# VH-VL binders against Uncharacterized protein mtre-1 (mtre-1), part 2

Target 1, 142 residues: Uncharacterized protein mtre-1 (mtre-1), of Caenorhabditis elegans (q09347)
Amino acid sequence: YHQYRELKCSTPTNSIRGGPDRAECHLVLKAEELETGRPVPTGLGCWQEDHDGEEREYCDIVCPKSHTVFISYIDQGHRACFNFITYQVEKRNDEHVLWRSGKCLNSTVNYRIGCKFDDPFETQFKSDNEIFAHLRARARRV

## First folded at step 13 (VH-VL; from c4 with light chain Y91H Y96F)

Design s29
Fold by OpenDDE, fold request of step 19:
Structure s29 (fold): chain C 142 residues (1-142), chain A 123 residues (1-123), chain B 107 residues (1-107)
Amino acid sequence: as target 1 above (142 residues)
Amino acid sequence: EVQLVESGGDLVQPGGSLRLSCAASGFTFSDYEMNWVRQAPGKGLEWVSFISSYGSYIYYADSVKGRFTISRDNAKKSLYLQMTSLRAEDTAVYYCARESYDFSTDSYAFDIWGQGTLVTVSS
Amino acid sequence: EIVMTQSPATLSVSPGERATLSCRASQSVSSYLAWYQQKPGQAPRRLIYGASTRATGIPARFSGSGSGTEFTLTISSLQSEDFAIYYCQQHNNWPFTFGGGTKVEIK
C-alpha cells in the first residue's frame, strides 16, 4: 500500500533564491502522486530545532509506521533545498519527518514524498481531523 | 456512564516487568486518544505515554522510553502499558486518561480519568 | 521539554476569598494549557482547557486566563470543596508536562 505527500513551502513573494522571509509550509495528503489531494491547514505539523548550532525546521509528513519513505520529486527552490546536506527524511520512532535548514528555510519549494505501508493508510486514522489534531501539537514556535 | 478502570498494579522487584490495563466503557473508545499519567506518592503528576486512536502515533516520556510500551485494543476497549526494567522511581499510581479535543476552540485536555492503579517497585 | 512552573506552591485562603494561581511555561505553549483539580485520594479532574474554557459542570467561580507563557487560574470566591491541589498542563509540545501543583489550603 502506498500514499503520497506534498510538502509545499512558500514565502510571501514566492522567492526561490532565499530572502528575508521565512517560508511557511503545508502538507497535502494524497493517495496518488499526481492527484490534487487533501490539504492540511498551513502552519501545522512543522517545528524548529537546534542541531549543533544549526536551525532545522521539521515537518511531519504523516506516514506513521511506513516501512519505506522516499522523496519522489522536488520542485526546486534554493539550491540548499535539494542538497542532501540541507534536507533529510528522518525516522523518529514510527513517524517520519522532513527537515530543512539554511537558506532553504527562506525559499519556496515543493516536495513530493512517497510512503509505503503494510496496511492501508486509511485504517490508521479515524479521520483527517485526527491527523490535524496531532499536527496542531507540532505548531511552529518562535 | 463514561468510565475508565485501571488494573494490574502490583508490587514488583527492580528489573521486573508488569502489564497494566485500562478498561473503557460508556463511550466509543476508538474515537479518542489515550494517555497514561502517573503520580509518585506525595508527588505531582507526570505524563507517561500517548497513543492515538489506532496506534499510529505513540509518544513516551524520556523517563520511560525504551522500557515501557503503550498499546490498545479497540475491539476490547482496552488500553495497556507494558512496563519492563522497572525501577524504584517508577513507583506511582498510574492513571489512564482520555484526551479530548475541542475543534471549536482548538484545545486539548484529559477529560476522563480512571481511579488509578498502584505500582510499587521495591526490593 | 517545556518546564511548567506553578506558584505559589501553597496558597492559604479563607473561604469566600479570591484565589489566584499562576502557571508559567519555559516557552510558549500558545493556549494549549489545561488546569486540573485533585483532591486527596482522588484522580485529577479537568477544570479548564484551552487556557480559558471552563469544562462542563465546572462552577462559574473558576476561570482561566493567559496565553503563551503566563497563565492564571482564578477562583473568585473559594468554597469549602475547592481546597485541593491544582495542576496546569501543556498540550503544545511533546512530551506533555505538568506543573508542580499549587496546594490551596484553608487559612
Scores: ipSAE 0.063, ipTM 0.741, lowest interface PAE 3.0, mean pLDDT 91
Fold by OpenDDE, look of step 14:
Structure s29 (fold): chain C 142 residues (1-142), chain A 123 residues (1-123), chain B 107 residues (1-107)
Amino acid sequence: as target 1 above (142 residues)
Amino acid sequence: EVQLVESGGDLVQPGGSLRLSCAASGFTFSDYEMNWVRQAPGKGLEWVSFISSYGSYIYYADSVKGRFTISRDNAKKSLYLQMTSLRAEDTAVYYCARESYDFSTDSYAFDIWGQGTLVTVSS
Amino acid sequence: EIVMTQSPATLSVSPGERATLSCRASQSVSSYLAWYQQKPGQAPRRLIYGASTRATGIPARFSGSGSGTEFTLTISSLQSEDFAIYYCQQHNNWPFTFGGGTKVEIK
């Protein structure tokens, strides 16, 4: 079973070459890769952490219990924002998150992420509201 | 061999339309932002349009905004420029150019150019 | 837009001599400055990127310097194949803009 996520991160000016402004991300839930999807309300799902002296912003991509998570495409702005160095998908317990750091934090970028499940995703949550509640409990944007 | 090949240049009347194509080979097309740059006969270079890897971000020069549409098909490794409402001043050799990024210097440049295709707008 | 001004418009130089080309930006472009060479009937060729880094295959006689608003391309000893038009271009701001070019011709 497959689900897709789109994480859209945008600076106030939609800068794709960096700059002083921090990008704000929001998640879109998709049953199919190329559909429009269902947006997650803003202001939840992402948070900041310090990792060995480096600031990272983490976003829950809502793929719990997924055995396989992959990035299907990245439409990035600044090319200094690249995998494993300034962004990465990580598994934390049964959850999956995407973190960004460095120049990725201040650039507009669009991620498409695929998640594979052993069971239908719909069995994990009864509704989108339940997903939103999950995200609110997980983290709030500061 | 890394290569870009433009096509579609032709003679058209003012107000006409034309679609240019750029075929990429020898590299992963979707890893690069692509641009169109044009050069009027005997004149300098003019940036025309930019498109990100998957088309989410597009920019145009003011001189062509609202008339030209840049697009790409990564499966076909092709870049396009749909031109409408063509004017005499649009007469130029149109180049497709790959924009590369260098991590060590944190800089960009057009590192690969096609040989260009001539668009002539004349009554 | 950022206006790129190149000077001189035409530079007459003898073979073996040093050529110095100037490129000025109306506002800072940081180091997002590239130089291109164009010969008659050919597409432009990247020479320098990041203001000062030579592209692969570019002879050592070509060098770039500068940052912010003032940039220079230097050809230490002009060769016969170097007679061409040279353009600077900024990648810092939209729209991308080129200089008007400097024609390096044989004296």
Scores: ipSAE 0.416, ipTM 0.837, lowest interface PAE 1.4, mean pLDDT 94
Fold by OpenDDE, look of step 16:
Structure s29 (fold): chain C 142 residues (1-142), chain A 123 residues (1-123), chain B 107 residues (1-107)
Amino acid sequence: as target 1 above (142 residues)
Amino acid sequence: EVQLVESGGDLVQPGGSLRLSCAASGFTFSDYEMNWVRQAPGKGLEWVSFISSYGSYIYYADSVKGRFTISRDNAKKSLYLQMTSLRAEDTAVYYCARESYDFSTDSYAFDIWGQGTLVTVSS
Amino acid sequence: EIVMTQSPATLSVSPGERATLSCRASQSVSSYLAWYQQKPGQAPRRLIYGASTRATGIPARFSGSGSGTEFTLTISSLQSEDFAIYYCQQHNNWPFTFGGGTKVEIK
């Protein structure tokens, strides 16, 4: 079973090189990769964390218990967001998160992320409101 | 009536295993996050474990991590705590507690508690 | 983990008097603080959540205040049924942690 996520991070100037402004991100839940999807309320699911002296912003991509997570798309020609350098998808327990750091934090960037499950994703949550509640709780309880 | 009822508490030897159950009634069980909280005799409250509505998110206290497993069956409206490698310090009354979220105040609390079930670990 | 410290450990108060219980967090827990009452042989009961919101069915004499690291539970006029142990608990960080409790006893 597949689900897709779109993480959209934007700066006022739409800079892909990094700039003075911190990007604001929001997540879109998708059943299919190229559908419009369901937006998550802005500000939910992301939090700041210090990693070995470097600031990172983590965002929950809402793929719990997924056995496979992959980036299917990132804006081409980006000059600040590089996989394994200034961003990466990682698994924390049963959760999957995408972190950004460095100049990527201050860059406009769009991700499409695919998640594979053994069971249908919709069986893990009763409603989108429940998902939002989980994201709210996750962000505050880090 | 909203109610939680724990069961399964017993006397066990160190290194033993025990499974606790919590039966929910009077509310939609799958709408709520659930917790286990324990209290050693004459001591304070200690949070043990958390599980989200469908088990997508689980957290443990460091004192029980790797030894206890929280799970739930929403069809049976039941919460479970599988305990292994039990230690004397695990002796406590174990409560299941419902966690509620208030959207208007953006706050959480354990709003419903069971009566508790006693687990005694002793040689 | 966030350490929750309650003081005093024991509070002796006469019926009708004001009781003030303190709860301190080792780091900010914002307003994600709840208070519980526990009587002998009973499970805890929610009193206050969100630091200052009184739960349904809780008498008006109970009130909570504070934010960040300092919190207070106040019983304006202690009644006979209020003698119990009171716990504070933070919901801001994993793991959830409780204070050590304050025993309110008859003076």
Scores: ipSAE 0.253, ipTM 0.794, lowest interface PAE 1.8, mean pLDDT 93
Fold by ESMFold2, look of step 16:
Structure s29 (fold): chain C 142 residues (1-142), chain A 123 residues (1-123), chain B 107 residues (1-107)
Amino acid sequence: as target 1 above (142 residues)
Amino acid sequence: EVQLVESGGDLVQPGGSLRLSCAASGFTFSDYEMNWVRQAPGKGLEWVSFISSYGSYIYYADSVKGRFTISRDNAKKSLYLQMTSLRAEDTAVYYCARESYDFSTDSYAFDIWGQGTLVTVSS
Amino acid sequence: EIVMTQSPATLSVSPGERATLSCRASQSVSSYLAWYQQKPGQAPRRLIYGASTRATGIPARFSGSGSGTEFTLTISSLQSEDFAIYYCQQHNNWPFTFGGGTKVEIK
């Protein structure tokens, strides 16, 4: 069983080399890789943490209990976002998050992510409202 | 052998259209942002357009916005420039250029250039 | 748009002597600055990127310096093959503008 996510991060001017403005991200939920998908409100499910003196922004990509998560592509006009250096998909307690750091925080970038499950995703969330409630609750956990 | 080869340059009347192609070989084309640069006879270099590695981000010089369209086909390892409403000031050698990034220095340059293709716009 | 201004437009230098080429940006481009050499009838060739890093195969007599808004290309001992036109280009943000060029010619 497959689900796909698009994490779209943009600055106000769509700067491709970084700049003064922090990018804001929104997640797009997809059942198939090449569909329009269902957008999550901008900023929902994202938060900041300090990691060894480096600021990181984490976004929940809504692939809970997924056994395989992969990035099918990343499209950026500026190679400021590098896997394992300025971004990574990371597993946290049956959740999967994508974090960004450094120049990647201020860069326009589009991630396409695949998630594989043993059971249909719909067994975990019956509606988008349940997904949004889950994402709102993340801010309270911090 | 890393190579870019432009084609499609021609003599065309003002108001005409022309499609330039750039064929890439010897490298993974989909890993690279690509640019068009032009040089009018006896003049300097002018950046024309940029396209990101998967085509989500496209930018144009103000002088060509609305008249030129950049595109790419990663399966065919090809970059294109569709030109319309051509003017005398569009007369130039058109280069395609690969954008390189050096992670160790966090720096950019156009490291591979084609030989150029001449576009002449005259009545 | 970031305007790149090169000076002088033409630099007359004797072989074996030092050439100093200037490039100024209308706003900071950090170190996102490249230099190219262009000989008649040829495409430009990358010389320097990151303001100061020589590209592979470029002789040590070429050096670049500067950051922010002011940049310099220096050729410490001109050879006959160095008489060409040199362009700077900023890579900070689109449009990725070039300077007007400096022609280095025999004095």
Scores: ipSAE 0.121, ipTM 0.715, lowest interface PAE 5.4, mean pLDDT 88
Fold by ESMFold2, look of step 14:
Structure s29 (fold): chain C 142 residues (1-142), chain A 123 residues (1-123), chain B 107 residues (1-107)
Amino acid sequence: as target 1 above (142 residues)
Amino acid sequence: EVQLVESGGDLVQPGGSLRLSCAASGFTFSDYEMNWVRQAPGKGLEWVSFISSYGSYIYYADSVKGRFTISRDNAKKSLYLQMTSLRAEDTAVYYCARESYDFSTDSYAFDIWGQGTLVTVSS
Amino acid sequence: EIVMTQSPATLSVSPGERATLSCRASQSVSSYLAWYQQKPGQAPRRLIYGASTRATGIPARFSGSGSGTEFTLTISSLQSEDFAIYYCQQHNNWPFTFGGGTKVEIK
C-alpha cells in the first residue's frame, strides 16, 4: 500500500539560496503520486531541535508505521539541500520525519516522498481532520 | 560523451510562434537545473530562462516573461522553449545550458552548452 | 536584478603578455561568479567558477579573483588561442545575469 507526500518549503524570495529568511514548510497529502493532493496548514507538524550543536528543523511527514519511506525526487529553487548532509528522512519509533539543517533551512525546496505500508493508510486516519489533530498533538510535545 | 543539442530554430514573422528543443545525452538529465541563454547577432550573452530539475521552479528574464514558456521532459531527456508573440529583438542564437554545482567550493556555473540554434524574426 | 558590468569592452594585448579583465556587480554576489570564453562561431566555454576555481582542463594561466562586487580574470602570458570574448555571470539570484563581455584581441 502506497501513500505520497510533498513537503514544500519556501522563503519570501523563492530564488535566493540560503538567504536571510527561514523557509516555511507545508505538507501535501496524496494517495497517488501525481494527484494535486490536500495541503496541511503551513508550519503545522514542524519543530526545531539541536543536533550536536547544529540547528535542525523536523517536519512530520505523516507516514506512521510505514515500513519504507523514500524521497522520489527533490526540486530546489536554489540548490542548498543535500541528502545525508543538510536533510534526511529519519525514523522515530513508528513515525517518520524529515529534517533540514544549514543553508537548507533558508532555502526553497520541494520534496516528493513515498511511503509504503503493510495495511491501508485509512486504517490509521479516517479523515484529514484526524491527521491535523495528530499534528497539533505533536506541537504540544515540543 | 556529455552533450546538449538544440533544434527548432527558424525564420519566423513578428507575432509568430516557435518551439525550441534541447536533447541531452551522456548524463542523468533529471539531476540538473537547465537554462536557456540567447545571443543576438554581434551582441553579448543574455540569460533567458531557468527550470529546476523537476520543474517546480521556473524563472524568466523580464524581456520574455509572458511570451516564452520553458518546460522539460525528464523521461525524454529534453528541454523545451515555447516562444510566442515573437519580436525582431528576439532574433538570436539560442543555447541550452546545464547548471552545475560543486559542493566542495559551494559554487555554480553553466558547465555544458549546446551548439545553439538560430531564431530569426523578420518580415 | 543584479547588473554585471565588464571593462574594458575591448582589450588589445600582445601574445605572451598579461591581460586583466574586470567585472563589477551592482550588488554583492558573494563568490557566485563564473567566467566564460567564447570564440567566433562557438558556444561559450566555462573557465572559472566560484570566482577563483578553474574548471577541469583550463590552463593554469587563467586565474580568477574577487568577492562581493568586484572580480578580475587574469590571463598570464597570452597564447594565440586566448584571443576571444570573455563573459562573467553571477549565480547569486535570478535573473542569472551576464556581463557585456570583454573582447581580447591581438595588439
Scores: ipSAE 0.254, ipTM 0.754, lowest interface PAE 4.6, mean pLDDT 88

Design s29
Fold by ESMFold2, fold request of step 19:
Structure s29 (fold): chain C 142 residues (1-142), chain A 123 residues (1-123), chain B 107 residues (1-107)
Amino acid sequence: as target 1 above (142 residues)
Amino acid sequence: EVQLVESGGDLVQPGGSLRLSCAASGFTFSDYEMNWVRQAPGKGLEWVSFISSYGSYIYYADSVKGRFTISRDNAKKSLYLQMTSLRAEDTAVYYCARESYDFSTDSYAFDIWGQGTLVTVSS
Amino acid sequence: EIVMTQSPATLSVSPGERATLSCRASQSVSSYLAWYQQKPGQAPRRLIYGASTRATGIPARFSGSGSGTEFTLTISSLQSEDFAIYYCQQHNNWPFTFGGGTKVEIK
């Protein structure tokens, strides 16, 4: 079973450069690879952590219990987002998150992400409102 | 050889339409953001439009917004500029330009330019 | 929009002499600044990027400096092929504006 995501990050002026302004990200939920998808509110499901003195922003990509998560491509206005250097998909328990660091935090970027599951995604969330509630509950824990 | 070649420039009437093409060769086109830049006869350079590597991000100069549409076809290694509602002030040589990025210095420039195609808008 | 102002508009210099070109941004562009050379009937050529990094194949007599709002291109010993128009361009934010140009001509 497959699900798809886009994580879209843009600066307040939609600048494509890693300037002084932090990008805001929103997730787009897709059941089919080529559909328009359903947006998650901007900023929901994202938070900041310090990692070895480097600021990181983590975003939940809503692929819980997925056995395979991959980035099919990255479309950048600013080439400051490099896999394993300034971004990576990371598994935390049964959750998958994407983190960004360095100048990637201030970059306009679009990630296309695929997730593969053993069971239909609907077994975990019956509606988008349940997904949003899950993401809001996560924000309170942080 | 890394190369960009523009085509489609012509003489058109005010209010007319024209489609410019830019053919890329000698490099992986889908790795690069692309831009259009124009230069009116005897004048300086004016940035016109930007498109990201896969088209997720598109920006226009205010002078052309709503009248020009940038697009790309990565399979054909081609960049396009669809121009409508043309005005006399759109008369210029139009260049396509490849955007380069140097990770070690975190720096950008337009490193490859075509030779340009002339658009003349007059009656 | 970030306005780029170049000065002087025209610079008359003898071969072998030093030319100094200025570029000012209306707000900080950090080091996101490139310089281009354009000869009559030709497309621009990249000279400097990142305010001070010389592009591959560009002679060592070209150097750039500055950050923030004020930038300088220096040609330390002008050659006959260096008589051209020079443009600065900021890459900090769209629109990626150019300066008005400085024409370097033979005295």
Scores: ipSAE 0.072, ipTM 0.699, lowest interface PAE 6.5, mean pLDDT 88
Fold by ESMFold2, fold request of step 19:
Structure s29 (fold): chain C 142 residues (1-142), chain A 123 residues (1-123), chain B 107 residues (1-107)
Amino acid sequence: as target 1 above (142 residues)
Amino acid sequence: EVQLVESGGDLVQPGGSLRLSCAASGFTFSDYEMNWVRQAPGKGLEWVSFISSYGSYIYYADSVKGRFTISRDNAKKSLYLQMTSLRAEDTAVYYCARESYDFSTDSYAFDIWGQGTLVTVSS
Amino acid sequence: EIVMTQSPATLSVSPGERATLSCRASQSVSSYLAWYQQKPGQAPRRLIYGASTRATGIPARFSGSGSGTEFTLTISSLQSEDFAIYYCQQHNNWPFTFGGGTKVEIK
């Protein structure tokens, strides 16, 4: 079973190159790879952590209990986002998060992500409102 | 050999339309952001438009915004510029250019240019 | 937009001498600055990027310096093949503007 995500990050001025403005991201939920999808409110499900002295922003990509998560591609006007260097998908318990660091934090960028599950995704969340509630509850915990 | 070849330049009347093409060869086209740059006869270079590797991000110079549309077809390794409402001031040689990025210096340049295609807008 | 101003517009230099070309940005572009050479009837060629990094295959007599708003391209020991127009371009933000060019003429 497949689900797809787009993580879309943009700066307040929509700058495509270096600058002080932190990008804000929103997740787009997709049942099929090429559909338009359903947007999650900007910033919901994202938070900041320090990792070995490096600031990172993590976003929950809403692929709980997925056994396979991959980034199919990244599209950016500013190549400040490099896999395993300034971004990566990371598993935390039964959840998957995407983190960004460095100049990637201030970049306008689009990630396309695939998630594979053993069971249909709809068995975990019956509606988008359940997904949003999950993400709001996560923000309080982290 | 890495190469960009523009085509579609022509003589058109003011208010007319024209579509430029840029064929890429010798490199993985979908790995690169692409740009159009123009040069009026006897004048300097002017950046026209940018498109990201998969088309999610597109930008235009103010002088062409609303009249020109950049697009790409990664399967055909081709870049396009659809031009409408053409003006005499759009008369120029149009270049497509590949944008390169050097991670070690966090730096950009247009490293590969086509030879250009001439667009002439006159009565 | 960021205005790029090049000076002088024309520079006459004898073969074997040093040419110094200036490029000024209306606001800081950090080191997001490239230099190009263009000969008559040809497309531009990349010389320098990142303000000071020489592109592969560019002779050592070409060097770039500067950051922020003021940049210099230096051609030591000018050769006859260096007769051309030189453009700077900023890559800090769109529009990715070019300077007006400096024509280098052999005196």
Scores: ipSAE 0.259, ipTM 0.752, lowest interface PAE 4.3, mean pLDDT 88
Fold by OpenDDE, fold request of step 19:
Structure s29 (fold): chain C 142 residues (1-142), chain A 123 residues (1-123), chain B 107 residues (1-107)
Amino acid sequence: as target 1 above (142 residues)
Amino acid sequence: EVQLVESGGDLVQPGGSLRLSCAASGFTFSDYEMNWVRQAPGKGLEWVSFISSYGSYIYYADSVKGRFTISRDNAKKSLYLQMTSLRAEDTAVYYCARESYDFSTDSYAFDIWGQGTLVTVSS
Amino acid sequence: EIVMTQSPATLSVSPGERATLSCRASQSVSSYLAWYQQKPGQAPRRLIYGASTRATGIPARFSGSGSGTEFTLTISSLQSEDFAIYYCQQHNNWPFTFGGGTKVEIK
């Protein structure tokens, strides 16, 4: 079983290289990679952490209990957004998150992410609203 | 010596097709994003297309989107531009340009250019 | 797209004099601006990147300044080999866009 996600981050001016404005991200839930999908309300599921003195923004990609998560595509922004493509996805317990840092935080960028499951994803949640509630609880954006 | 050499420019009729090539030498080709930039006779520069190191990320100018296809062969150190449905306004010298990134200044630029190859679209 | 406007279109300057070229962006491009020089029958050559950093091999008489939407290329003392067309270009947004160019000609 598989699902796809899009994490869409944009600055007010849609700058790709970065600038003074921080990007705002929202997630799209997809069954297939190239479908339109179901949008998650903007501002949910992302939070800031300090990693060895550097600020990172983490976003829940809503692939719980996935055994395989991979970035399938990047609509590139600042080079910092894809320099660490091999480890920008982290597994935390049964959840997976994608992080950005540096100039990427102020860059317009779009990630496509694939998730593979042992069981249908639809069996994990009663509704999208349940997912949104979960993501709201995780949101700690300054 | 770092060098880019374009080839394939020709005279073609409107609606025709043409494939341009750019041969790179003197540097690790796969380490750099590549671009096509064109210049109509007596006119300014116009960005045409971008391709990342392994072709995962591609961008086009609206003026060529759906008609032109950028690609690369890193083993051959070559960049390509497949042009279809050519129009008179596509007449230009086409330049291959390497894009560099300076980490110390966080800056981008086209630091290496080929000599260009002339494409003429005329009936 | 971000529109890059260069002025003046043509600049007549005597050898040894100062030349000031302007480049304006329709919206902020931060410092992601490059300047190129093009002589007749030649490909463009990178002069300045990051708005103010001189490329390797570029004479000190060339300097770039500005950020956001207003940029300037200055040639402190024009030499005979400097008569050419100069283009600015932004690397901040897709699609990448060039200015219309400024032709620096001998007065």
Scores: ipSAE 0.036, ipTM 0.677, lowest interface PAE 5.9, mean pLDDT 91

